# Ledger of designs, part 24: VHH binders against b5yem2

Target 1, 146 residues: b5yem2
Amino acid sequence: MFVGEYYHSLDEKGRLIIPNDFRQLLGETFYLTRGFERCLNIYTITDWNNFSQIISSFSPTDNLMRKLCRFWFSGSIQVTTDKLGRILIPSFLIEYAELSKEVVIIGAGKHIEIWAKEKWEEFNKEENILENMNEINSKVAELWKK
Short names: E, the ipSAE of ESMFold2; O, the ipSAE of OpenDDE; V2, 0.75 times the mean of E and O plus 0.25 times the DockQ between their complexes.

## First folded at step 21 (VHH; framework vhh_7uia_1)

Design g6 (at its last look DockQ between E and O 0.79; V2 from the best seeds 0.00; counts 0 for: pae E 6.1 > 2, grease 24.5 > 24.2)
Fold by ESMFold2, look of step 21:
Structure g6 (fold): chain B 146 residues (1-146), chain A 123 residues (1-123)
Amino acid sequence: as target 1 above (146 residues)
Amino acid sequence: QLQLVETGGGLVKPGGSLRLSCVVSGFTFSDYWMAWVRQAPGKELEWVSDISSSGDYTYYEDSVKGRFTISTDNAKNTLYLQMSSLKPEDTAVYYCARESTLSGWDYDYFDVWGQGTQVTVSS
């Protein structure tokens, strides 16, 4: 389980260090994907395979499911860390997440997220959190009813 | 004539400090990333640290982070590695190396190497 928040820099070659705590759980090779917000996600090989199987099981006649498949599979790449624990982030993913020099890497349970610092700060503004938490609390209460 | 010359190695007790220097010649130092790489007796090469020519980006292998500091002096065309809190496990030949620009996906490629300087950490 990935937890916590780490601040790092994307270097001029497009490399980003993956925190040691996360690398111990990920291993050397894993998947880097487009996130569902303007961020990037990291999955273990196993979790990426499991999620990919679910996504690929949706009906090919459903327009939204085709869009999801294209988004997911065309935006996924397998990466390997270098000896200093860095991955090279391809330019199309840097563009997608609008990454700049300052990056925040967070644990989100079964996956990791990579955010531009500015976008992470906007996501975490108190007013945005309060709006989101009202909806989340309602959904959680619904899911926990017996 | 491309040349990298390491100095500053020696024998140090555990907990001690050393500063390695690497003087470069024959190329524009400020155009390249530079690295320190070490090889302990009977072991494979280990990438220790690298730095951009401006010093804005520095990276360290996990076992040395917080103890070693890489830096440059562009006026002197010199790369440094300040080593503190040295451990017996740091015993190795330390090489200065220039990172290649041949591939964005080749993280381990170096195209110019120094001759190395011995660091020995022993009581």
Scores: ipSAE 0.054, ipTM 0.495, lowest interface PAE 6.1, mean pLDDT 85
Fold by OpenDDE, look of step 21:
Structure g6 (fold): chain B 146 residues (1-146), chain A 123 residues (1-123)
Amino acid sequence: as target 1 above (146 residues)
Amino acid sequence: QLQLVETGGGLVKPGGSLRLSCVVSGFTFSDYWMAWVRQAPGKELEWVSDISSSGDYTYYEDSVKGRFTISTDNAKNTLYLQMSSLKPEDTAVYYCARESTLSGWDYDYFDVWGQGTQVTVSS
């Protein structure tokens, strides 16, 4: 599982270092995708394929799922870290996540998220998560019983 | 004439320190990323570190993180690699290299190389 929070910088060439702990879990090649929030996600090849299969299993006549398919697959690229542990983020993904110099890389369990620092700090305010804590606890309790 | 000239290599004991210098001529750092690359006997070239034109960004391979420091002095048009806590596995010829300015390539490559300087770490 990917855990932790790392503050890094997107450099002028659009490169971002992936934390070593994450790289050890990701392998040499992995996927970079649009997140469902205005962030970027990183998946192992296995997890990307699994999720992709789920998305692709929906009826092609489902308009919403077609939109999801387009969003997911057009926003996914296979990436590899260079010798210094960096990935190159294409401009369309940089723009999507509104990444600038300061970024935050977090472990979100089964995937990694890349956020613009300001957006992450706003998104991850304690007040925001605490407002939903009771609901979250209820859902967790339900899953825990299974 | 584009030229990179490395100096500072030598023999050092494990745990010792060395400072490599690379004097640049024919261009300035203002427009280029610079890198250190090393090659040990019988091994492939290894990208050790690089630094942005402004010096704002520095990167290191995992094996040298915390031990090596890359820096520049623009006034002297010189690239440095401060090496500390040296290990026998750091033994190699160290090259100064200029990174290409071409963008959009998945892999960095170098378009100017120095002659290299030998670093030997041995008891």
Scores: ipSAE 0.744, ipTM 0.867, lowest interface PAE 0.7, mean pLDDT 92
ESMFold2 (binder alone), look of step 21: mean pLDDT 82; pTM 0.837

## First folded at step 22 (VHH; framework vhh_7uia_1)

Design j1 (at its last look DockQ between E and O 0.10; V2 from the best seeds 0.00; counts 0 for: pae E 12.1 > 2, placed apart)
Fold by OpenDDE, look of step 22:
Structure j1 (fold): chain B 146 residues (1-146), chain A 123 residues (1-123)
Amino acid sequence: as target 1 above (146 residues)
Amino acid sequence: QLQLVETGGGLVKPGGSLRLSCVVSGFTFSDYWMSWVRQAPGKELEWVSDISPSGDYTYYEDSVKGRFTISTDNAKNTLYLQMSSLKPEDTAVYYCARESTTSGWDYDYFDVWGQGTQVTVSS
């Protein structure tokens, strides 16, 4: 599982160092995708494939799932780290997540997220989580019993 | 004081072997990712290999895979690089380096360096 919060910089060429703690889990090649929020996600090849299969299993007549398919697959690229553990983030993903120099990389369990610093700080306010705590607890309780 | 001291370099013929050592002081290397980096004359710094704090994960650049082995001895606070099947293109100054903690903001990838040890592969 990916855990932790790291503050890093995106360089002028769009390169971002992947936290060392994540490298051992990701391997040399992995997927970079749009997040469901205005962030980017990183998945192992295995997890990306598994999630992709789930998305693709929906009926092609489902309009919502077609939108999801387009969003997911068109926004996914394979990336590899260079000798310094950096990935090159393409412009369309930088623009999507509105990334600038200051970024935050977090472990979100089965995936990694890359956020613009300002967006992350706003999104990660305690109030944003606490206001949904009862609903979260209810969902967790349901899953835990299964 | 944080210090890395490399030893084991020298002159060797192509196909030969060398074992580099890096003695760590001032910190516990088992808490950090540790790397070997090399610089050939007139060339840029090149990452060679690194090892995880636990030692469970090792990585190598493509050109040294299968030939070089990175390891640690916790009891001796020493990092090693076993080099075999050496080639002239392996000629360089080899540095031991501590990888920076990822918890910092805008960190430099390496924050502690040794003085380096010269490796020369020549017939």
Scores: ipSAE 0.022, ipTM 0.285, lowest interface PAE 6.2, mean pLDDT 89
Fold by ESMFold2, look of step 22:
Structure j1 (fold): chain B 146 residues (1-146), chain A 123 residues (1-123)
Amino acid sequence: as target 1 above (146 residues)
Amino acid sequence: QLQLVETGGGLVKPGGSLRLSCVVSGFTFSDYWMSWVRQAPGKELEWVSDISPSGDYTYYEDSVKGRFTISTDNAKNTLYLQMSSLKPEDTAVYYCARESTTSGWDYDYFDVWGQGTQVTVSS
């Protein structure tokens, strides 16, 4: 599992070093995708393939499922680290996540997320955390009734 | 103006230890991530370790984890790399390098480099 917070910078060419602890689990090649928030996600090849199989199995007649397929597949690229452990993030993903010089790379259990530092700090404001915890508690309570 | 000066390299036997130092001048040390990067003879640069501005977050290349420890002394503007259980494969020129988080973009991830210090692990 991927855990922790790591602070790094994005260079002018769009290169970002991936934390060594994460690279130990990822290997040299993995998938970079659009996140479902304004962030980027990193998946192992295995996990990306598993999610892709699930997503590709959805009915093409469902409007929301077509939107999900387009979002997922058009926003996914395979990347390989260089000898310094960096990946190149293409401009369309930088723009999607609104990345600038300062980024935060976090472990989110099954995947990694790359956030603009300012957006990550906004997400972690105390008032937002409490609101998120209330929603999470409500959903867990519903699941436990089943 | 901006300077990184490495010291502490030398010849050491396998299994031995060395501590590298990198004295920083010309910028506020605690605003930047700092890294150690090495280059073995005839090989490409290899990232070794980095440390956050606060010193609270440290990261290591797989082959050195558990053997090397990066640290800082902010009062002395000095970055350290404590190397133990040294192997012949660790033979390289070791550079300290600055990552910028508070200034403009650069063409490489590291925008200020030291001159390097030679570490040789040989029987």
Scores: ipSAE 0.005, ipTM 0.185, lowest interface PAE 12.1, mean pLDDT 83
ESMFold2 (binder alone), look of step 22: mean pLDDT 82; pTM 0.834

Design j2 (at its last look DockQ between E and O 0.64; V2 from the best seeds 0.00; counts 0 for: pae E 5.6 > 2)
Fold by OpenDDE, look of step 22:
Structure j2 (fold): chain B 146 residues (1-146), chain A 124 residues (1-124)
Amino acid sequence: as target 1 above (146 residues)
Amino acid sequence: QLQLVETGGGLVKPGGSLRLSCVVSGFTFSDYWMSWVRQAPGKELEWVSDISPSGDYTYYEDSVKGRFTISTDNAKNTLYLQMSSLKPEDTAVYYCARESPEVTGWTYDYFDSWGQGTQVTVSS
């Protein structure tokens, strides 16, 4: 499981060092994708394949799921770390997540997220999640019983 | 015409220090990533350190982290490598090299220009 919060910098070539603790779990090659928020996600090959299988299992006649399918697969690339643990983030993903020099890399359990610092700090305010805490607790309770 | 000229090499004892300099001409120094690379006898070329055009980003090979410091003086068009706590395994010819603007990974054309090199020998 990916845990923690790391403040890193995106260099002038669009390269970003992945935290060592995350690299130990990811391996040398993994997937970089658009997030469902304006962030980027990192998945292991296994988890990306599993999630992709789920997305692909929806009916092709479902308009919403077709949109999701396009969003997911067109926004996914396979990346490899160099000897320093850096990945190269393509411009279309940098633009999507509005990344600049300062970025935040977080563990989100089954995946990693890459955020622009300012966006993360606004998104991660306690008030943002606490306002939905009762609904979250209800969902968690349902899953915990299984 | 592009030129890169290294100086500052020499013979030092283990634990000693050296400061390498690279003066460049024929291009705007602050527009390029600059690297130090080294080659020991019978070994492959090894990347040591690089610095971004702005100077805001520096990278180091693991074996030299904490011992070597890369820096620039844009006004003098000079790249530096401060080496401390030198070890025998640091013995090599050291080159300054300009990184290709279009290349972001370790490929054959990662560097598009380099100097003649300066010899660094660490021996007791």
Scores: ipSAE 0.640, ipTM 0.808, lowest interface PAE 0.9, mean pLDDT 93
Fold by ESMFold2, look of step 22:
Structure j2 (fold): chain B 146 residues (1-146), chain A 124 residues (1-124)
Amino acid sequence: as target 1 above (146 residues)
Amino acid sequence: QLQLVETGGGLVKPGGSLRLSCVVSGFTFSDYWMSWVRQAPGKELEWVSDISPSGDYTYYEDSVKGRFTISTDNAKNTLYLQMSSLKPEDTAVYYCARESPEVTGWTYDYFDSWGQGTQVTVSS
C-alpha cells in the first residue's frame, strides 16, 4: 500500500521525481492517469489493467459509460522512470491537474495521487476534512447496517 | 564550432576526490539542460546526473547520490561535476552532453551534442 505525503518540484521539462519508497513498490513502469479530482493518479500495471477491464465491460450504448471510457482511456499513459527516478508528465496532464512548480505526491492506498500543492492544501483545510469525514462516517454506517 | 571539452580526469585512490569541468562554446550555455554520462570499460553508457539551464533542478543516479555534485558557472560557460568518496566502480570515461530542447521523450537522440570524454580511474 502507498502511504504518506511527499513534496517535490515539477521541473521545467515537465519531469517529476517519484519518491523512492513509491518506486520500490511500483517498479520502473506504471500508468499515469487523470484523477477524478483535478489531480493525476498513478497505478501499477496490474491495478490499471484490473480497472480498465471493468470500465471496458460497460455497455457502449450507455452515454455515461462512453464518457467514462473516454475519460479513463484517453487520459491514461504508460510511463517509465528514467535512470534518475523521474517521469515525464505530458502537457495535457499537467494542464488537467493544473500542476505548477510545487507538487505534492500522496499515497492513497492502492494508488498514488499527484496534486498541485495549493490544491492539496485547499482540499485539506481542517474544516473541509471534518465535513468530509462526517459524510464518510454516515455512509459507512449505512452500508454496514449491522 | 559547437564544442564541449571535458577536463579534470585522472588517477585517484579510493576515497579520493576529483572535479571534472566541461567548457562549452558555440551555443548559449544557459539555454540547455546539461548532463554527465559515463562509460566504464566494457559497459553501456550510464546517465550520471543532469542540471537545468537555471541550475535550480539537479538529479543524480542512485549510486552517486550524496557523493557527486553537479553545478554550472554561466559566466564561464562551464559545467562541473564534483566527485567525492570515489570508488573503483566509478572508473569510467566521463562525458558532458547537451540535452536536445526538441526531444520531449526518451529517444536515442535525447543528447544532441557530446564532448570527447575525460578518463577517471580509481585504483590503489
Scores: ipSAE 0.098, ipTM 0.510, lowest interface PAE 5.6, mean pLDDT 86
ESMFold2 (binder alone), look of step 22: mean pLDDT 81; pTM 0.812

Design j3 (at its last look DockQ between E and O 0.86; V2 from the best seeds 0.00; counts 0 for: pae E 6.9 > 2)
Fold by ESMFold2, look of step 22:
Structure j3 (fold): chain B 146 residues (1-146), chain A 124 residues (1-124)
Amino acid sequence: as target 1 above (146 residues)
Amino acid sequence: QLQLVETGGGLVKPGGSLRLSCVVSGFTFSDYWMAWVRQAPGKELEWVSDISPSGDYTYYEDSVKGRFTISTDNAKNTLYLQMSSLKPEDTAVYYCARESPELSGWDYDYFDVWGQGTQVTVSS
């Protein structure tokens, strides 16, 4: 499992170092994708393949499923770290996540997320954390009611 | 003619220090990422470190982090690698190299200009 948060800079070539603790679990090659917030996600090859098989099995007649397929597949690329542990992030993903020089890389269990520092700070404001946790508690209570 | 000339290698005891220099000619030094790459006997080439044209971004492989420092002196067109706390595992030929501006390739064909190398030997 990927855990913790790490602060790094996106360099002028569009390179970003991946924390050593994460690289040991990922290997050299993995998938970089659009996140479901304004962030990027990193998946192992195995997990990306698993999600992709599920998504590709959806009916082409369902409008929302077609939107999901386009979002997922057009926003995914396979990347390889260099020997110094950096990946090259293409411009369309930098734009999508609104990345600038200051980047936060977090572990989110089975995947990794890459955030602009400003957006991560906004997401993690105390007010937002309390609201998120109240919603989660409510959904867990609803699940266990059954 | 593009030239990179390394100096400063030698024989050093474990725990010692060396400072490698790479003098650059034939191109505008401050326009390119520059790197140190090494090859131990019988081993593949390994990136050691690189530095951005501005000097604002430096990167190191994990085994040398905290022990080696890459730097530049633009007035002298010179790239440096300050090595400290040297270990026998650091024994290698050290090359300076210019990174391709095109970002093509992630292997060592990524570098388009190479020096001749300088030998560093760490032996007790």
Scores: ipSAE 0.041, ipTM 0.476, lowest interface PAE 6.9, mean pLDDT 86
Fold by OpenDDE, look of step 22:
Structure j3 (fold): chain B 146 residues (1-146), chain A 124 residues (1-124)
Amino acid sequence: as target 1 above (146 residues)
Amino acid sequence: QLQLVETGGGLVKPGGSLRLSCVVSGFTFSDYWMAWVRQAPGKELEWVSDISPSGDYTYYEDSVKGRFTISTDNAKNTLYLQMSSLKPEDTAVYYCARESPELSGWDYDYFDVWGQGTQVTVSS
């Protein structure tokens, strides 16, 4: 599982260092995608394939799922870390997530998220989670298995 | 013509220190990312460190973090690598290299200008 919060900088060439702890779990090659919020996600090859199979299993006549398929697959690229532990983020993903110099990289369990610092700080306010806490607890209770 | 000249290599004991220098000529030093790359006998080239034109960004290979420091003096057109706590596994020819403005997906294609290299030997 990916855990933790790291503050880093996107450099002038569009490169971003991946924390060493994450690199140990990801391997050398993995997927970079659009997030469902205005962030980027990182998946292992295995997890990306698994999620992609789920998305692709929906009926092709479902208009909403066709939109999801386009969003997911057109926004996904396979990336490789260089020898210094950095990835090169393409401009269309930088623009999507509105990334600038200051970036936050977080572990979100099964995946990693890359945020613009200002967006993350606003999104990560406790109030944003607490307002839905009862609903979250209900969902967690349904899925919790000992 | 474009030229990089490394100096400062030598023989040191484990735990010792060395300072490598790379003097640049033929281009504006402050316009390019610069890097150190090393190669040990029988091993592949290893990217050690690089630094941005402004010096605001520095990166290091995991094996040298906390021990090596990359820096520049733009007025002298010189790149440096301060090495401390040297280990036998640091033994290699160390090359100064300029990073290409356009990066490719292959690490070694990142560089378009190379020095002749300087030998660093760490041995008891």
Scores: ipSAE 0.724, ipTM 0.856, lowest interface PAE 0.7, mean pLDDT 93
ESMFold2 (binder alone), look of step 22: mean pLDDT 82; pTM 0.834

Design j4 (at its last look DockQ between E and O 0.50; V2 from the best seeds 0.00; counts 0 for: pae E 13.9 > 2)
Fold by ESMFold2, look of step 22:
Structure j4 (fold): chain B 146 residues (1-146), chain A 124 residues (1-124)
Amino acid sequence: as target 1 above (146 residues)
Amino acid sequence: QLQLVETGGGLVKPGGSLRLSCVVSGFTFSDYWMSWVRQAPGKELEWVSDISRSGDYTYYEDSVKGRFTISTDNAKNTLYLQMSSLKPEDTAVYYCARESPEVTGWTYDYFDSWGQGTQVTVSS
């Protein structure tokens, strides 16, 4: 399980080091995807395959499901770390997540997220966290009612 | 003629320091990313550090981070690697390399120019 947050920089070629603690769980090859916020996600091969099978099982005639399929599959790339533990992030993913020099890499349980530092700090402002926690607490309380 | 010439290697005790120099000619190295790469006896090539063309970005492999410092002197067309707290595991031939301006992968062709290497030996 991926936990914690790490601060790193993109180089000018779009390379980003993946924290060693995360690489130990990922291996050297994994999937880099568009996140559902303005961030990027990293999944193990196994988890990416599991999500992909679920997403691809949706009816191809359902318009909303086609949009989800396009978003997921066209925004996914299999990447391999170099000997330094870096990945090369394609320009279209850098643009999607609005990444610049300063990057935050976080563990989000079964996946990893890559954020522009300024966007992560805005998302994480105390006011926003407390509001999010109220919504989350309400949902968790419903799930605990068996 | 395009050349990269490394100097500054030698024998040093564990915990010691060395400064490697790479003098380049035939190109302006501040227009390229430059790297230090090493090869221990019987081992694969291992990237050590690189520096961006402007010097704004420096990167280090994990085992040398905090011990090695890459830098440049543009007036002398020279790349440096300051090595401190040297360990026997740092024993290798150290190469200066120019990165290809177009990335083709982390294969041998990622670097389009290499120096002859300088030997660093860390032994008690």
Scores: ipSAE 0.000, ipTM 0.198, lowest interface PAE 13.9, mean pLDDT 83
Fold by OpenDDE, look of step 22:
Structure j4 (fold): chain B 146 residues (1-146), chain A 124 residues (1-124)
Amino acid sequence: as target 1 above (146 residues)
Amino acid sequence: QLQLVETGGGLVKPGGSLRLSCVVSGFTFSDYWMSWVRQAPGKELEWVSDISRSGDYTYYEDSVKGRFTISTDNAKNTLYLQMSSLKPEDTAVYYCARESPEVTGWTYDYFDSWGQGTQVTVSS
C-alpha cells in the first residue's frame, strides 16, 4: 500500500522525482493517469490493468460509462523512471492537474496521487472529509463485514 | 562563437578537495541547463551533475551525492563543481557540457556543446 505525503518540485523540464518508498513498490515502469479530481494518479501495471478491465466491462450503450472510458484511457500513459527516479510528465497532464513548481505526492492506498500544492492544501482541509464522515462510516461498516 | 573552458583540475590525495570552473562564452546560463560529466581511462562517459536554468534544481549521480556541489555565477557566466572527500574512483577528465534545449531524457543528443576537459587525479 502507498502511504504518506511528500512535498516535491516539478522541475523546468517537467520532471518529477518519485519518492523512493513508492518506487520500490511501483517498479521501473507504471501508469500515469488523470485523476477523478484535478490531480494525477499513478498505478502499477497490474492495478491499472485491473481497473481498466472494470471500466471496459460496462455496456457500450451506457453514455456515462463511455465518457468514463474515454477519460480514463485517453488520459493514461505508461511511464518509466530514469536513473535518478524521475518521471517526465507530459504537458497535457501538467495542464489537467494545473501543476506548477510545488507539488504534493501522496499515497492513497492502492494508488499514488500527484497534486498541485495549493490545490491539495485546499482539498485536504479537515472540514472537507468531516462533512461526509457519517456517510463514509456507513460505507466502511458495510465493507468491514466482508 | 560558443566556447566552454574548464579549469581547476589537478593532483590531490584521497580525502582532498578541488574546485572546478567552467567559463562559457557565446550564451548565458539563464537559457540552458548545464552539466558536469567525466570520463576515466578505459571507461564510458559518466554524467556527474547538472543544474537548471534558474539554478533552483540540482541533480547528482549517487556516487557523488554529499561530496560534490554544482553551482553557477550567472554574472560571470561560470559553472562550478566543488569536490570534497575525493576518492581514487573520481579520477577522470571532467567536462562541462550544455544540455540541449527541450531534451529531457538521456539520449544521444542530450548535450550539444562540450569543453576540452580538465584532468582530475586522486592518488596517494
Scores: ipSAE 0.675, ipTM 0.841, lowest interface PAE 0.8, mean pLDDT 93
ESMFold2 (binder alone), look of step 22: mean pLDDT 79; pTM 0.805

Design j5 (at its last look DockQ between E and O 0.01; V2 from the best seeds 0.00; counts 0 for: pae E 17.0 > 2, grease 24.5 > 24.2, SAP .718 > .668, placed apart)
Fold by OpenDDE, look of step 22:
Structure j5 (fold): chain B 146 residues (1-146), chain A 123 residues (1-123)
Amino acid sequence: as target 1 above (146 residues)
Amino acid sequence: QLQLVETGGGLVKPGGSLRLSCVVSGFTFSDYWMAWVRQAPGKELEWVSDISPSGDYTYYEDSVKGRFTISTDNAKNTLYLQMSSLKPEDTAVYYCARESTVTPWGYDYFDVWGQGTQVTVSS
């Protein structure tokens, strides 16, 4: 599982260092995708394939799932770390997540998220998290009993 | 015609400091990312640090963070590596290298290398 929070910088070439702890779990090659929020996600090849199979298993007549398919696959690229552990983020993903120099990389369990610093700080405010805590606890409790 | 020349290596005791220099010729220094790479006896090449053309971005190997500083002087076409708090495990031949092209998938490679300078850290 990917855990933790790291502050890094996007360089002039659009490269970003992946934390060493994450690289050990990802391997040299993995997928970079649009997040469902205005962030980027990183998946192992295995997890990306598994999720992609689930998305592709839905009926092609399902309008919502067609939208999801387009969003997911058109926003996915396979990336490889260089010897310093950096990946190159393409412009269309940089623009999507509105990334600038300062970024935050977080572990989100089965995937990694890359956020613009200011967006992450706004998103991760205590009041935002606590606002949903009761609902989250209820859902977790239900799943825990199963 | 493309040439990198390292200097500044030598023998130092643990805890000591050295400053390596790399003089560039044959190309516009400020147009390229530059890097230091080292090779210890019996070990593979190890990337140590690199710096952007503007100097605004620097990267370091984890083992040298806080101890090594990479910098440039564009007017002198020179790359530097200030090494402090040196350890025996820092013993290696240190190479200056030019980063060539970033591949579409994010991999960098080096196309110009210096002859290297020996750094030995021993009591």
Scores: ipSAE 0.024, ipTM 0.373, lowest interface PAE 4.9, mean pLDDT 88
Fold by ESMFold2, look of step 22:
Structure j5 (fold): chain B 146 residues (1-146), chain A 123 residues (1-123)
Amino acid sequence: as target 1 above (146 residues)
Amino acid sequence: QLQLVETGGGLVKPGGSLRLSCVVSGFTFSDYWMAWVRQAPGKELEWVSDISPSGDYTYYEDSVKGRFTISTDNAKNTLYLQMSSLKPEDTAVYYCARESTVTPWGYDYFDVWGQGTQVTVSS
């Protein structure tokens, strides 16, 4: 499982070090994708393949499902770490996630997310966290009954 | 509190019909994909059908296509499954479930479940 919050810098060439704890679980090659917020996601090859099979099974006549399919597949790239544990983030993903020099890399269980520090701070404002915590507590309580 | 309550199960003869209902409370029903999932005796959970938040898009597992119809009534916060031409193989506990709003991925597709209602088809 991927856990924790790591602060790093994007270098001038667009390279970002992936935390050692995450690299030990990911291996050398994995998928970098657009996130569903203004962030990037990292998936293992296995998990990316599983998600891709699900997404590709949606009806091609559904306008929203076609948009999701294009969003997912055109926004995914296979990346390999260099000997220093860095990946090169292509410009279109930097622009999508609005990445700047300061980056936050978080573990989200089965995947990793990469955020611009400013965007992460906006996402985690105290009011938003409290609303999410209440909803999460409700979901956990309901699942526990099952 | 989030609740999904199924009703409408029972014993029915092959070729018969049954309508399942799922009353939803504790969240905005029209913001989520909703699904029916079943578990036959000795089998794994099987996705049966789902419906988009707008109600405009419905999908069915191949073995029930043409026999089952999923629908919603937003005024009553209720999800329905109309089952026709029932077969003994349709015998299962039927659950309504909410599809996750988090990124799509495999086996953790559903985050809120009902208690289930038994459907038995016997000749």
Scores: ipSAE 0.000, ipTM 0.086, lowest interface PAE 17.0, mean pLDDT 82
ESMFold2 (binder alone), look of step 22: mean pLDDT 83; pTM 0.846

